# Ledger of designs, part 1: VHH binders against Bifunctional D-cysteine desulfhydrase/1-aminocyclopropane-1-carboxylate deaminase, mitochondrial (DCD)

No score or structure here was measured in a lab: all are predicted.

Target 1, 364 residues: Bifunctional D-cysteine desulfhydrase/1-aminocyclopropane-1-carboxylate deaminase, mitochondrial (DCD), of Arabidopsis thaliana (Mouse-ear cress) (f4hyf3)
Amino acid sequence: SPPSWASHLRPLPSHTFSLAHLPTPIHRWNLPGLPNGTELWIKRDDFTGMELSGNKVRKLEFLMAEAVDQHADTVITIGGIQSNHCRATATASNYLNLNSHLILRTSKLLADEDPGLVGNLLVERLVGANVHLISKEEYSSIGSEALTNALKEKLEKEGKKPYVIPVGGSNSLGTWGYIEAAREIEEQLNYRPDDLKFDDIVVACGSGGTIAGISLGSWLGALKAKVHAFSVCDDPDYFYDFVQGLLDGLHAGVNSRDIVNIHNAKGKGYAMNTSEELEFVKKVASSTGVILDPVYSGKAAYGLINEITKDPKCWEGRKILFIHTGGLLGLYDKVDQMASLMGNWSRMDVSESVPRKDGVGKMF
Unless a header shows other numbers, all headers, positions and changes below count from the first letter of the chain; antibody chains are not in Kabat numbers.
F, E and O are the ipSAE of ESMFold2-Fast, ESMFold2 and OpenDDE, as the mean of both directions, binder to target and target to binder. V2 is 0.75 times the mean of E and O plus 0.25 times the DockQ between their complexes.
[cut] stands for letters that were removed.
Atom coordinates printed by the task and the answers are left out, and those that the model quotes come from them; centres of patches stay.

## First folded at step 10 (VHH; from M1 with L105E E110K)

Design N5
Fold by OpenDDE, look of step 11:
Structure N5 (fold): chain B 364 residues (1-364), chain A 124 residues (1-124)
Amino acid sequence: as target 1 above (364 residues)
Amino acid sequence: EVQLVESGGGLVQAGGSLRLSCAASGFTFSTYAMGWYRQAPGKQRVVVASITSGGDTKYSNSVKGRFTISRDNAKNTVYLQMNSLKPEDTAVYYCAAGLPLYDYETGTTKYRYWGQGTQVTVSS
């Protein structure tokens, strides 16, 4: 059943699948440079699975259920060349014995070339997803909806029954993924003896569905935390409008500008990183053991630190929940850029005096 | 088209045994979880046994130790061996396939695919 505070929204989902490993843990995150009294916590939505890891599987639990309800045999979705959404969608499709088609946008120069097997591409191709490459220029000029519809029509002519999932699973139905995440967080807090309450929630924004859900859930439910979204592409105004569309589609009766604060954190652009961003990701990894995705959560965290640095007094004494949205496989695409940041290695020197016996170390 | 066809049901005396079969078609059988449900007259449909694609099994408390669920992927068939049958086991038995669907509004769960059912009657 929907959360009680969301029961008035329409339409309500009909069905869901259990695909993610939930609940994901919340623990303290000791980032250096925080103001005195400021507590940072992290929601580990990167732990929602392995191949399904990240925030997208929460949306897919609803969207795949609808696909099945509609008797689809094929799923179509679209995203960047290293889209976490596309990877998760492909995997979830196989879980349900559905065929998957992924439209992946890349540079014009690479659109006619084998996309390779790095990061998310390895998983997508391993599970047997049909990969369709499109150039950024074509994507920009044609649009996501038109591209997916074109492929849908083609597949229908071939006798398939395709279900289309939009970019990032960001529609009204997919929004329920993080409405439920809000409920999950509430429940986790209720079981704590220390009455922990968050003042702020921080999350990356790539397509708008995650922030729509978590902000609406925080607004309607018991969390009542201020949601800060850091956009990793386009601009904040675009996402205010997009989120509003999702809210309106649910007949929520709320203004996106009231329930979420969207910051521009795109930097050089989507999936493009500055040296400072990558250094930050490395620093976070070395200091806390938390590995941030450089495309989404890395940019969001970097953005958060920048905001705190600009006005430390504003953040003093506040309790902040950061939502890690996954994307670890995306780091493999950044290996060349990050190589100079990596730690040292050495050949282990073992004294000849150390006793040796054949077969002591078992490997087979 | 997905089809699940149950067989092996019938009348048996208390203490007797039956083996139910469910022949599946229309999907990649080896990748699906399978289950058996039963519904007695005037009662709700309840889970009896389930088996994952990996072969892990679960049983309801009422049938544990008496019933065994198994699958043959080469034959696209799931089985329910029922031993030491009791009058209380009398019901229509249903084969189910696929990941369970949760009804988000009502809070109920069902498998993706269902057979038509086979009658099992245990006489005292």
Scores: ipSAE 0.256, ipTM 0.659, lowest interface PAE 1.3, mean pLDDT 93
Fold by ESMFold2, look of step 11:
Structure N5 (fold): chain B 364 residues (1-364), chain A 124 residues (1-124)
Amino acid sequence: as target 1 above (364 residues)
Amino acid sequence: EVQLVESGGGLVQAGGSLRLSCAASGFTFSTYAMGWYRQAPGKQRVVVASITSGGDTKYSNSVKGRFTISRDNAKNTVYLQMNSLKPEDTAVYYCAAGLPLYDYETGTTKYRYWGQGTQVTVSS
């Protein structure tokens, strides 16, 4: 059943699956240089799975349940060539004995070539998803809705029963993934022996569904934390309007500008990084062992630290929960750009007179 | 194509036993939950027993202690051992399979795949 504070939202989901590994940990995240008394905590939604990992699987628990309930045999979705959503959808489709079709945008040069096996694409091709390439120009010109509708019509003509999932799983139904995440956080805090309460929740904004769900849940429920979303692609005004559409689709009766503060963190734009952003990702990894993806969580964390640095007094004494939305596989798409930042290596010097005692061909 | 084929039904005297089998194909059996349902004449189809992919079992109150659900992943088969049978157990028994799809409001589960059923008749 929905949380009691969300039971008035309409429509309620009809069904759900249990796909994610939940609850995910909440623990201290000791970044250096925080203001006096400021605590940074991290919710590890990167641990929602391995091949399913990330914030997307929470949305898919509802979206895939609707697909199955409607007797779909096929799922269509769309995104960038390193989309975490497309990878999670392909994986979930196999769990559910559904075929998946992924429309992936890439550079014009790559769209006519074998797209390779980097990062998320490796998982998608390994599980046997049907990959359809388009150029970034075609995606921008035609639009995601028209592209998915065209593929839907083609598959229906072939006798298939496709279910279309929008970019990032971000429709009003998918929003329930992070409404439930708000309940999960409430329950985790309630089980603690202390009275931990967060003043702020911080999260990356890629497609809007995650921030709609967590901000609505915080507003309606017991968390009452200020939600800060860091947009990694479009401008904040676009996302205020997009989130409003999701809230209206739930009949929530709230204004997006009242429940979330959306900050611009896109830098050079979607999936493009400045050297400063990549240096930050490296520094966080070396300082804390937490690996941020450079496209979403890395930009959001970088944006948060910049806001704190700009006005430390406003953040003094606050308890901040950062939601790590996953995306590790996308880091593999940045190896060339990050190479100069990486630690050194060496050839181990060993004497040729030191034979291996446990067998020549053993790796372990 | 997913197929579930029940066998082992028939006529049995009250107090007797039957063992139903359901052979499954067309999906990864070891990852799916399985269940048995029954439909008595003039009644709705109701759950009898279920078993998760990990082997955890649940039973309806009317059969608990008398029926045992089990699975053999090597043979892609789920079983229902029915002991101490009563005339009220007379029904068509259906095998069901799938990852549990939960009704969001009630928490009840349903399964995606069903067999054609096997008749069990318990005479007094």
Scores: ipSAE 0.423, ipTM 0.757, lowest interface PAE 2.1, mean pLDDT 90

## First folded at step 11 (VHH; from N5 with L99I)

Design P5
Fold by OpenDDE, look of step 11:
Structure P5 (fold): chain B 364 residues (1-364), chain A 124 residues (1-124)
Amino acid sequence: as target 1 above (364 residues)
Amino acid sequence: EVQLVESGGGLVQAGGSLRLSCAASGFTFSTYAMGWYRQAPGKQRVVVASITSGGDTKYSNSVKGRFTISRDNAKNTVYLQMNSLKPEDTAVYYCAAGIPLYDYETGTTKYRYWGQGTQVTVSS
């Protein structure tokens, strides 16, 4: 059943699959440089799975259910060359014995070349997804919807029954993924003896579905936390409008500008990082053990620290929940850029006096 | 193509035992939850037992202590051991498989794939 505070929304989902490993844990996150009294916690939505890891599987639980309800045999989706959504979609498709087609946008120079096997591409190609490369220019001029529709029509002519999932799974139905996440967080807090309550929720914004769901859930439900979204592409105004469309599609009767604060954190652009951003990701990893995706959560966390630094008094004494949205595989695409930041290694020096016996160390 | 084939059904006297088998093909068996359902004449199909991909089991109240669901991933087979059978257990038994699908409104679990069923008749 839907959360009681969301029961008035329409349409309600019909079904949902159990794909993600839920609930994901919440624990303290001791980032350096926080103001006195400020507590930072982290929701580990990177733990929703391995190949399904991240925030996208929450949406897919609903979207794949609809696909199956419609008797689809094929799933189409679209995203960047290192899209976490596309990877998760491909994997989920295999779990459900569906074929998958991924439209992946890349540079004009690379659109006619083998995309390789780095990060998300390795998983996508390993599971047998059909990969269709498109240039950024074509994507920009044609549009996501037109591209997916064109492929749908082609597959239909071939006798397939395709179900189209939009970028990031960000539609009204997919929004329920993080409406449910809000309920999950509420439940986790209710089981705690310390009456923990969050003042703020922080999350990256790439396509708008995640922030639409979590902000609506926080607004309608018991969390009542201020949601801060850090956009990693486009601009805040675009996402206010996009989120509004999702809210309207659910007949929520709320204004996106009332329920979420969207900050510009795109930096150089989508999936492009500055040296400072990468240094920050490395610092966070070394100090806390939490690995941030440089495209999404890394930019969001970096953005958060910047906001705190600008006005520390505003954040003093506040309890903040940061949502880690996954994306670890994306780091493999940044290896060359991050190589100079990595720690040292050495050859282990073992004294000749150390006893040696053949077969003591078993490896085979 | 996903296929589920039930076997082991038949006529048995009250107090007797039967072991149902369901052979599965066309999917990665170890990743799917499995279940047994039954439908008596003139009644609705109801869940009897279920087993997750991890091996967690659930039973209906009417069969608890008498029926045991198990799976052999090496053989792609799910079993239902039925002991202490009663006339009330007479039904067509169906094997089901899939990633658990929940009715979002009612919370009822469904499976995507079904066998053709096997008749179990318990005489008094």
Scores: ipSAE 0.524, ipTM 0.824, lowest interface PAE 0.6, mean pLDDT 94
Fold by ESMFold2, look of step 12:
Structure P5 (fold): chain B 364 residues (1-364), chain A 124 residues (1-124)
Amino acid sequence: as target 1 above (364 residues)
Amino acid sequence: EVQLVESGGGLVQAGGSLRLSCAASGFTFSTYAMGWYRQAPGKQRVVVASITSGGDTKYSNSVKGRFTISRDNAKNTVYLQMNSLKPEDTAVYYCAAGIPLYDYETGTTKYRYWGQGTQVTVSS
């Protein structure tokens, strides 16, 4: 059943699956250089699973329940070539004995080529998802809804019963994934022996469903934290409008601009990184052991630190919860760009470790 | 079957004392963190005290100095000694058992098991 503070939202989900490993940890995150009295904490939604890992599985718990309730035998979704959402969807489909079809956009030069087995693609191809490549130009000109509808109609003519999941799992039903995450955070704070309360929640924004859910949950529930979303694609005005559509679809009666502050963190654009962003990811990994993906959580954390640096007085004494949305598998698509940042290696010296006899034998 | 069974609740005058016990069965008691929570009528369940598997204790501000949590691993039992009771301590008290967490310094504890609760009523 929904949280009491969300029970008025409509429609209420009828069913949900338990796919994610929940709750995910909340712990201190000791980044250097924070203003006096400022605390940074991290919610580890990168630990929601292995092949299901990331924020998307929370949305899929609701979306897949609807798919099964409608007697779907097939799931269709769409995203970039390294989409974490598409990978999580492919995996969840197999858990539920559903076929999956993934429309993956890539560069025009690569759309007619074998997409390979890097990162998320390895998981998708290992579980047997049906992978359909399309160019970024075709995606831009045709649109994700038209593309998924075309595949849906084709599969229906073949006698299949497809269920379509939008980009990033971000529709009003999928938004329940992060409404429930807000309840989870409330429960984790209530279990603590102290009175920890967050002033701010920080999260990456790629498709809008996560920020809609966590912002609404914070607003309606007990958290009451300011939510800062860092958009890694498109611009903030687009996401205010998109989030409003999700809120209206829940009959929430709330204005998106009242519940979330959206910052532009796209840098060079979606899935493209500046050297400064990659250096930041490396610095965070080496100093804290937390691995940020460079596409989402890395850009969001980099954006947060830049905001703090610009106006440290605004952030003094605040307690900030950063939500790590996962994406580790996509890091493997960045190895060449990061090579010069990586630690060194050496050949183990074995000859001094194995005694050598004079004149009788050889050690190799 | 995992069970946490609280006992020792009852009616007591303000300024009095009670000792709550929680007998645990169905899991390896010595490896779990244990806690006491309470829920007053119409309010959320809140933490009272906790004790790690190694015996380190923490208390909410409202009970610090008056309540003492302890554990006896040989008897699979956690205790809450409640002294100087106030009417505000009136609540249902719940025993909880947590899964050991990797980061004990942040106070992150996942309580997996809960008892049925025991009523404590403090009259004025």
Scores: ipSAE 0.000, ipTM 0.107, lowest interface PAE 21.5, mean pLDDT 86

## First folded at step 12 (VHH; from Q1 with T109V)

Design Q5
Fold by ESMFold2, look of step 13:
Structure Q5 (fold): chain B 364 residues (1-364), chain A 124 residues (1-124)
Amino acid sequence: as target 1 above (364 residues)
Amino acid sequence: EVQLVESGGGLVQAGGSLRLSCAASGFTFSTYAMGWYRQAPGKQRVVVASITSGGDTYYSNSVKGRFTISRDNAKNTVYLQMNSLKPEDTAVYYCAAGIPLTDYLTGTVKYRYWGQGTQVTVSS
């Protein structure tokens, strides 16, 4: 059943699958240099699973239930070559005895070659997903809806019963994943022995479903936190419109610009990093032990820190919840670009004080 | 003002050929991706073929090997050569123009400009 504060939304999901490890932890995140009284906390949605890790599995709990209800035998989805969504979908499909077909965009040169086993691709190919490569130019020219519809028609002619999942699982049904996450956060705060309440929620904006869900849940429910979304691709104005479409599809009666602040954090664009972004990810890892992915949460956290640095007074005294949306496997795609940032290594020095192989040594 | 003007539609017998043209004005044609879409009675508009600014092409499965999209940047014109026409090809055909997204995450092609459409009817 939906939270009471969301029971007016339509359509209501009929049921879900339990795929994610929930609830995910909320704990303090002690970044240095925050303004006076400012607290940063982190919700670990990177812990929603191992092979199913990340924010996408919350959406898949609803989408896969619909796929099974429609008697699908196959799932089709689409994304970038290192899409966390496509990886999670491939894994979830196997849990539910469904075939998966992934349309993955890559460079024109690489689209005709073996895509390899880096990062998310390792998991997808290990679980046996059907991988279909396209160029970024084909993706941009044709569009995700037309591409998935074309594959759907092909599979239907072969006698299959495909279910199509949009980019990032971001349709109105998938939005329920983060509406329920807002309920989860409310429950976690209610169980605490103190009166912790967040002034702000910060999250990366990729395909839009996560920010639509969490912002609507905060607005309708008890959290009432200001939601800051950091766009890692397309411009903020695009995402205000996209989120509005999701809200309208839920019949929410709410204006996206009233419930979320969308910031530009794309830098060089989706899945591309500046050296400053990667240096930040390295610094956060070395100083806190929290590993941010470079594509989503890394860009969002970098964007947040830049906003705080530009106007510290605006952030004084606030309690901020940062949602870590996962994506650790994406780091493996950045190893060459990060190599110069990593610490040195050495061969261990074997001192003369250890026993020699031939038995010569110092007696005690 | 941007204009896309289709021509070359009409009535043709099954097995015949037609060549559609789309004359473009009001924008820098060479930087735009171009596409042909069709809409049969009572159905949604669907892609037929597209061509990038660099000349790479895509075809829906239903027209591969029968239809050819091309562009002439000197004439600001995109073409669709339609061979071996079938009654199922009957539709209104639309020309579309769009700028490729700089970020590919969302994957929705944003065609900004659409023509008025030209009717193609294939008799059986």
Scores: ipSAE 0.000, ipTM 0.235, lowest interface PAE 16.0, mean pLDDT 87
Fold by OpenDDE, look of step 12:
Structure Q5 (fold): chain B 364 residues (1-364), chain A 124 residues (1-124)
Amino acid sequence: as target 1 above (364 residues)
Amino acid sequence: EVQLVESGGGLVQAGGSLRLSCAASGFTFSTYAMGWYRQAPGKQRVVVASITSGGDTYYSNSVKGRFTISRDNAKNTVYLQMNSLKPEDTAVYYCAAGIPLTDYLTGTVKYRYWGQGTQVTVSS
């Protein structure tokens, strides 16, 4: 059943699949440079799975249930060339014996070329997803909805029954994924003997569904944490409006500007990183062992640190929960840019005086 | 196409034993939860036992201690060992498979795929 504090929302989901590995753990994150008394914790939604890793599977648990309820045999979705959502959707589709079609946005120059096998593309193509490349210009001029509808119509003419999932799974139904995440966090806190309470929740924003759910859950439920979203594309005003649409679709009766603070963290643009951002990701990995996705969580964390640095007194003594939304495979798309940040390899030099004997070293 | 084929049903005396088998095809067996349901005449279909992909088991109160659900991933087969059978256990037994689907309002778990069922009759 829905959380008690969300039971008044309409419409309620009819069904949900168990796809994610839940609950995901919460632990301390010793990020360097925090003010005195500030505690940073991390919700590891990157642990929701491997192929299904990240925040998107929470939405898919509801969206795929609706697809099945509608007797769909095919799923259509859309996103960037390294969309975590598209990867997760493709995998989830196979889990449920559904065909998948992915519209992937890329540069004009690359739209007519083999997209390759880097990162999310490797998984998508391995599981047999049908990949349809579109240029950024076409995407911008035609729109996500029109593109997915066009493909839907085509597939219907072929005798298929497609279910369309919007970008990032971000609709009113998908919002329930992180409403449930809020409940999950509450439950995790309730089982703790130390009465841990968060002052702030931090999360990346790519399509708006995640922040809509977590902010609404925090607002309605017991968390009552201030939610900070860091947008990695477009602009904050766009997402305020988008989130409002989702909230209205649930008849939540709340204003997006009251329940979430959206910061601009797009930098150079969606899926584009500065050297400073990549250096930050490397530093975080080396210092904490937490590997951030450079497109989403990496930008959010970088944004957070920047905000803290601007006004450290404001953050002093606060307890912050950072939601890691996954995206590890997308990091492989950045290997060329990150190469200069990597080092400390060498050819092992073994003295000639070290005895050699055939067969001493066992292999598989 | 997903197929579930039950076998092992029949007539048995009270106190006797039966072992049901369900052979599955058309999906990655090891990733799916499996279950056994039964439907007695004039009654609703009810869950008997279930087993997750990880091997965790659930039993209804009426069969706890008497029935055992198990799975062989190499054979794509789920089993129901039924011991100490009672006349009340008489029903059509159905094999179920799928990623667990939960009714969001009631919390009831359902499976997407079902077998045709096998009759189990326990005489007094």
Scores: ipSAE 0.565, ipTM 0.878, lowest interface PAE 0.5, mean pLDDT 94

## First folded at step 13 (VHH; from Q5 with Y32W T108E)

Design R2
Fold by OpenDDE, look of step 13:
Structure R2 (fold): chain B 364 residues (1-364), chain A 124 residues (1-124)
Amino acid sequence: as target 1 above (364 residues)
Amino acid sequence: EVQLVESGGGLVQAGGSLRLSCAASGFTFSTWAMGWYRQAPGKQRVVVASITSGGDTYYSNSVKGRFTISRDNAKNTVYLQMNSLKPEDTAVYYCAAGIPLTDYLTGEVKYRYWGQGTQVTVSS
């Protein structure tokens, strides 16, 4: 059943799947550069799975349920060439014995070429997703909805029953994923003996569904934390409007500008990183062991640190929950750019005096 | 195509035992929950036992302590060991499979795929 504080929302989901490994843990995150008294915690939604890893599976638990309830046999979705959503959708589809079609946006030059097997593409192609490449120009001129609908019509003519999931799974139904996440966080806090309460929640924003859910949940529920979203594409105004649409779709009766603060963290652009951003991601990895996705959580964390640095006094003494939204596989697309930042290696030097015997070291 | 094939049913005397098997194919067995249902004549189909992909089990009150559900992922098979059988256990037993679809409001779980069923008859 829905959280008590969300029971008035409409429409309510009809069904849900349990796909994610929940609850994801919350632990202290010792990120360097925090002001005195500021505590940073991290919600590890990157642990929601391996192939399903990240924030998207929470949405898919509802979206896939609707697909199945509607007797769909095929799922269509769309995203960037390294979309975490598309990867998670493909995997979830196979879990549920559904066919998947992914429209992946890439450069004009690459749209007619084999997309390769890097990062999310490896998983998508391994699970047998149907990959449809589209150029950025085509995507821009045609639009996400028209593209997915065109494919839907084609598949219907072929006798399939497709269910379309929008970019990032970001619709009113998908918003329930992080409404539930808010409940989960509440429950986790309730079980703690130290009465931990967060002043702030920080999360990356790529399509708006995650921030819509978590901000609404924080607002309606017991968390009452200020939600800070760092947009990694487009602009904050776009997402305020988009989130408002989702809220209105749920008849929430709240203003997006009241429940979430959206910061611009796109930098050079979607899935584009500066050297400083990559250096930051490397530093975070080396200092804390937490690997951030350079496209989403990495930019959000970098954005957070920049905000803190601009006005440390505003953040002193505050308890902040950072939501890691996954995306580890996306790092493989950045290996060339990050190569110079990586640690050293050496050939192991073994003394010749060490006895050697063929077959003494067993493998499989 | 998903296939579920039940076996092991038959006639048994009260107090006796049967072991039902359900051979599954056409899906990633280890990721799906499995269940046994039964339907007696003139009655509705009801859940007997279920096992999650993680191995967690559920039993109806009527069979607790007598029935055991288990799964062998290597064989893509789910089992129902039925001990201390009673005439009231007489029914067609159905194997069910799938990631359970849960009603968000009620919590009721349903499965997408079903076997053809196997008859279990317990004589007094």
Scores: ipSAE 0.617, ipTM 0.885, lowest interface PAE 0.5, mean pLDDT 94
Fold by ESMFold2, look of step 13:
Structure R2 (fold): chain B 364 residues (1-364), chain A 124 residues (1-124)
Amino acid sequence: as target 1 above (364 residues)
Amino acid sequence: EVQLVESGGGLVQAGGSLRLSCAASGFTFSTWAMGWYRQAPGKQRVVVASITSGGDTYYSNSVKGRFTISRDNAKNTVYLQMNSLKPEDTAVYYCAAGIPLTDYLTGEVKYRYWGQGTQVTVSS
């Protein structure tokens, strides 16, 4: 059953799967550069799994349940070539004995070529997802709905029963993943012996479903934290309108601008990184052991630090919960750009060592 | 094609024991949850026991302490060991498989795949 504070939303989900490893940890995060008295905490939604991981898994628990309830044998979704959503969908489909078809946008030059096996794409191809390439130009011109509908019609003519999932799993049903995450956070805080309460929740905004769900849950429930969304792709005005559409689809009766503050963290644009962003990802990793993905959580955390740097007084003494949305596999798409930032390596000096007493070929 | 084939049913005296088996094919057995359900004449099919891919078990209150579910991933088989049987245990027992689909409002779980059933009759 839904949280009591969300039971009035319509429509309610009919079914759900348990696919994510929940609850995910909340712990202190010693991110460098914080003002005096500021507490930064991290919600590890990157730990919802491994191959089936990240914030998308929470959405898929509802979306895949609807697919199965409608007797789908196939799932269609769409995204960028390194989409975490497409990878999670392919993996979840395999878990549920469903075929998956992924429409992946890439550059015009690469759309007619083998897309390779980097990062998320390795997992998708390893689990046997059907990969369909399009150019960014075709995606922009035709649109995701028309593209997925075309593939749906083709598969229906072949006797398949496809279910279409929108970009990033971000429809009103998918937002229930983060409405439930808000309940999960409330319960984690309630189980504590102290009265920990967050002033702020910070999260990356990609396709909008995550920020819609967590913002609505914070607003309706007990958290009442100020939600800061850091947009990594489009401008904030677009996302206020998009989120409003998701809220309207739930009959929530609230204005998106009242429940979330959306910041521009796009930098050079979606999936493109400045050297400063990548250096920040490296610094966070070396300082804390937390690996941020460069496309979403890295940009969001970098954006947060920039906001704090611009006005430290505004953030002093605050308790901030950063939601790590996962995306580790996408880091592998950035290895060439990051190479000059990495630590050195060396060939071990064995010139004065002696061979093993018991011979060669031992692994241990 | 997913197939579940139950065996091991039969007639047994009250207080006795019986072991049901369910042979599975057509899916990756080790990654799916498995369960046993039963249906008495004129009644709805109800859960008896389930076991996750990781080995966590669930038992209905009426069988807890008497029945044990287990799985052998090498043989693609799930078992139900039924001890201290009672006449109330008389039913057709069904094997079920999959990741459970949960009704969001009620919490009732449903499996996608089912066997044909095996009759268990417990005489007094």
Scores: ipSAE 0.569, ipTM 0.835, lowest interface PAE 1.3, mean pLDDT 91

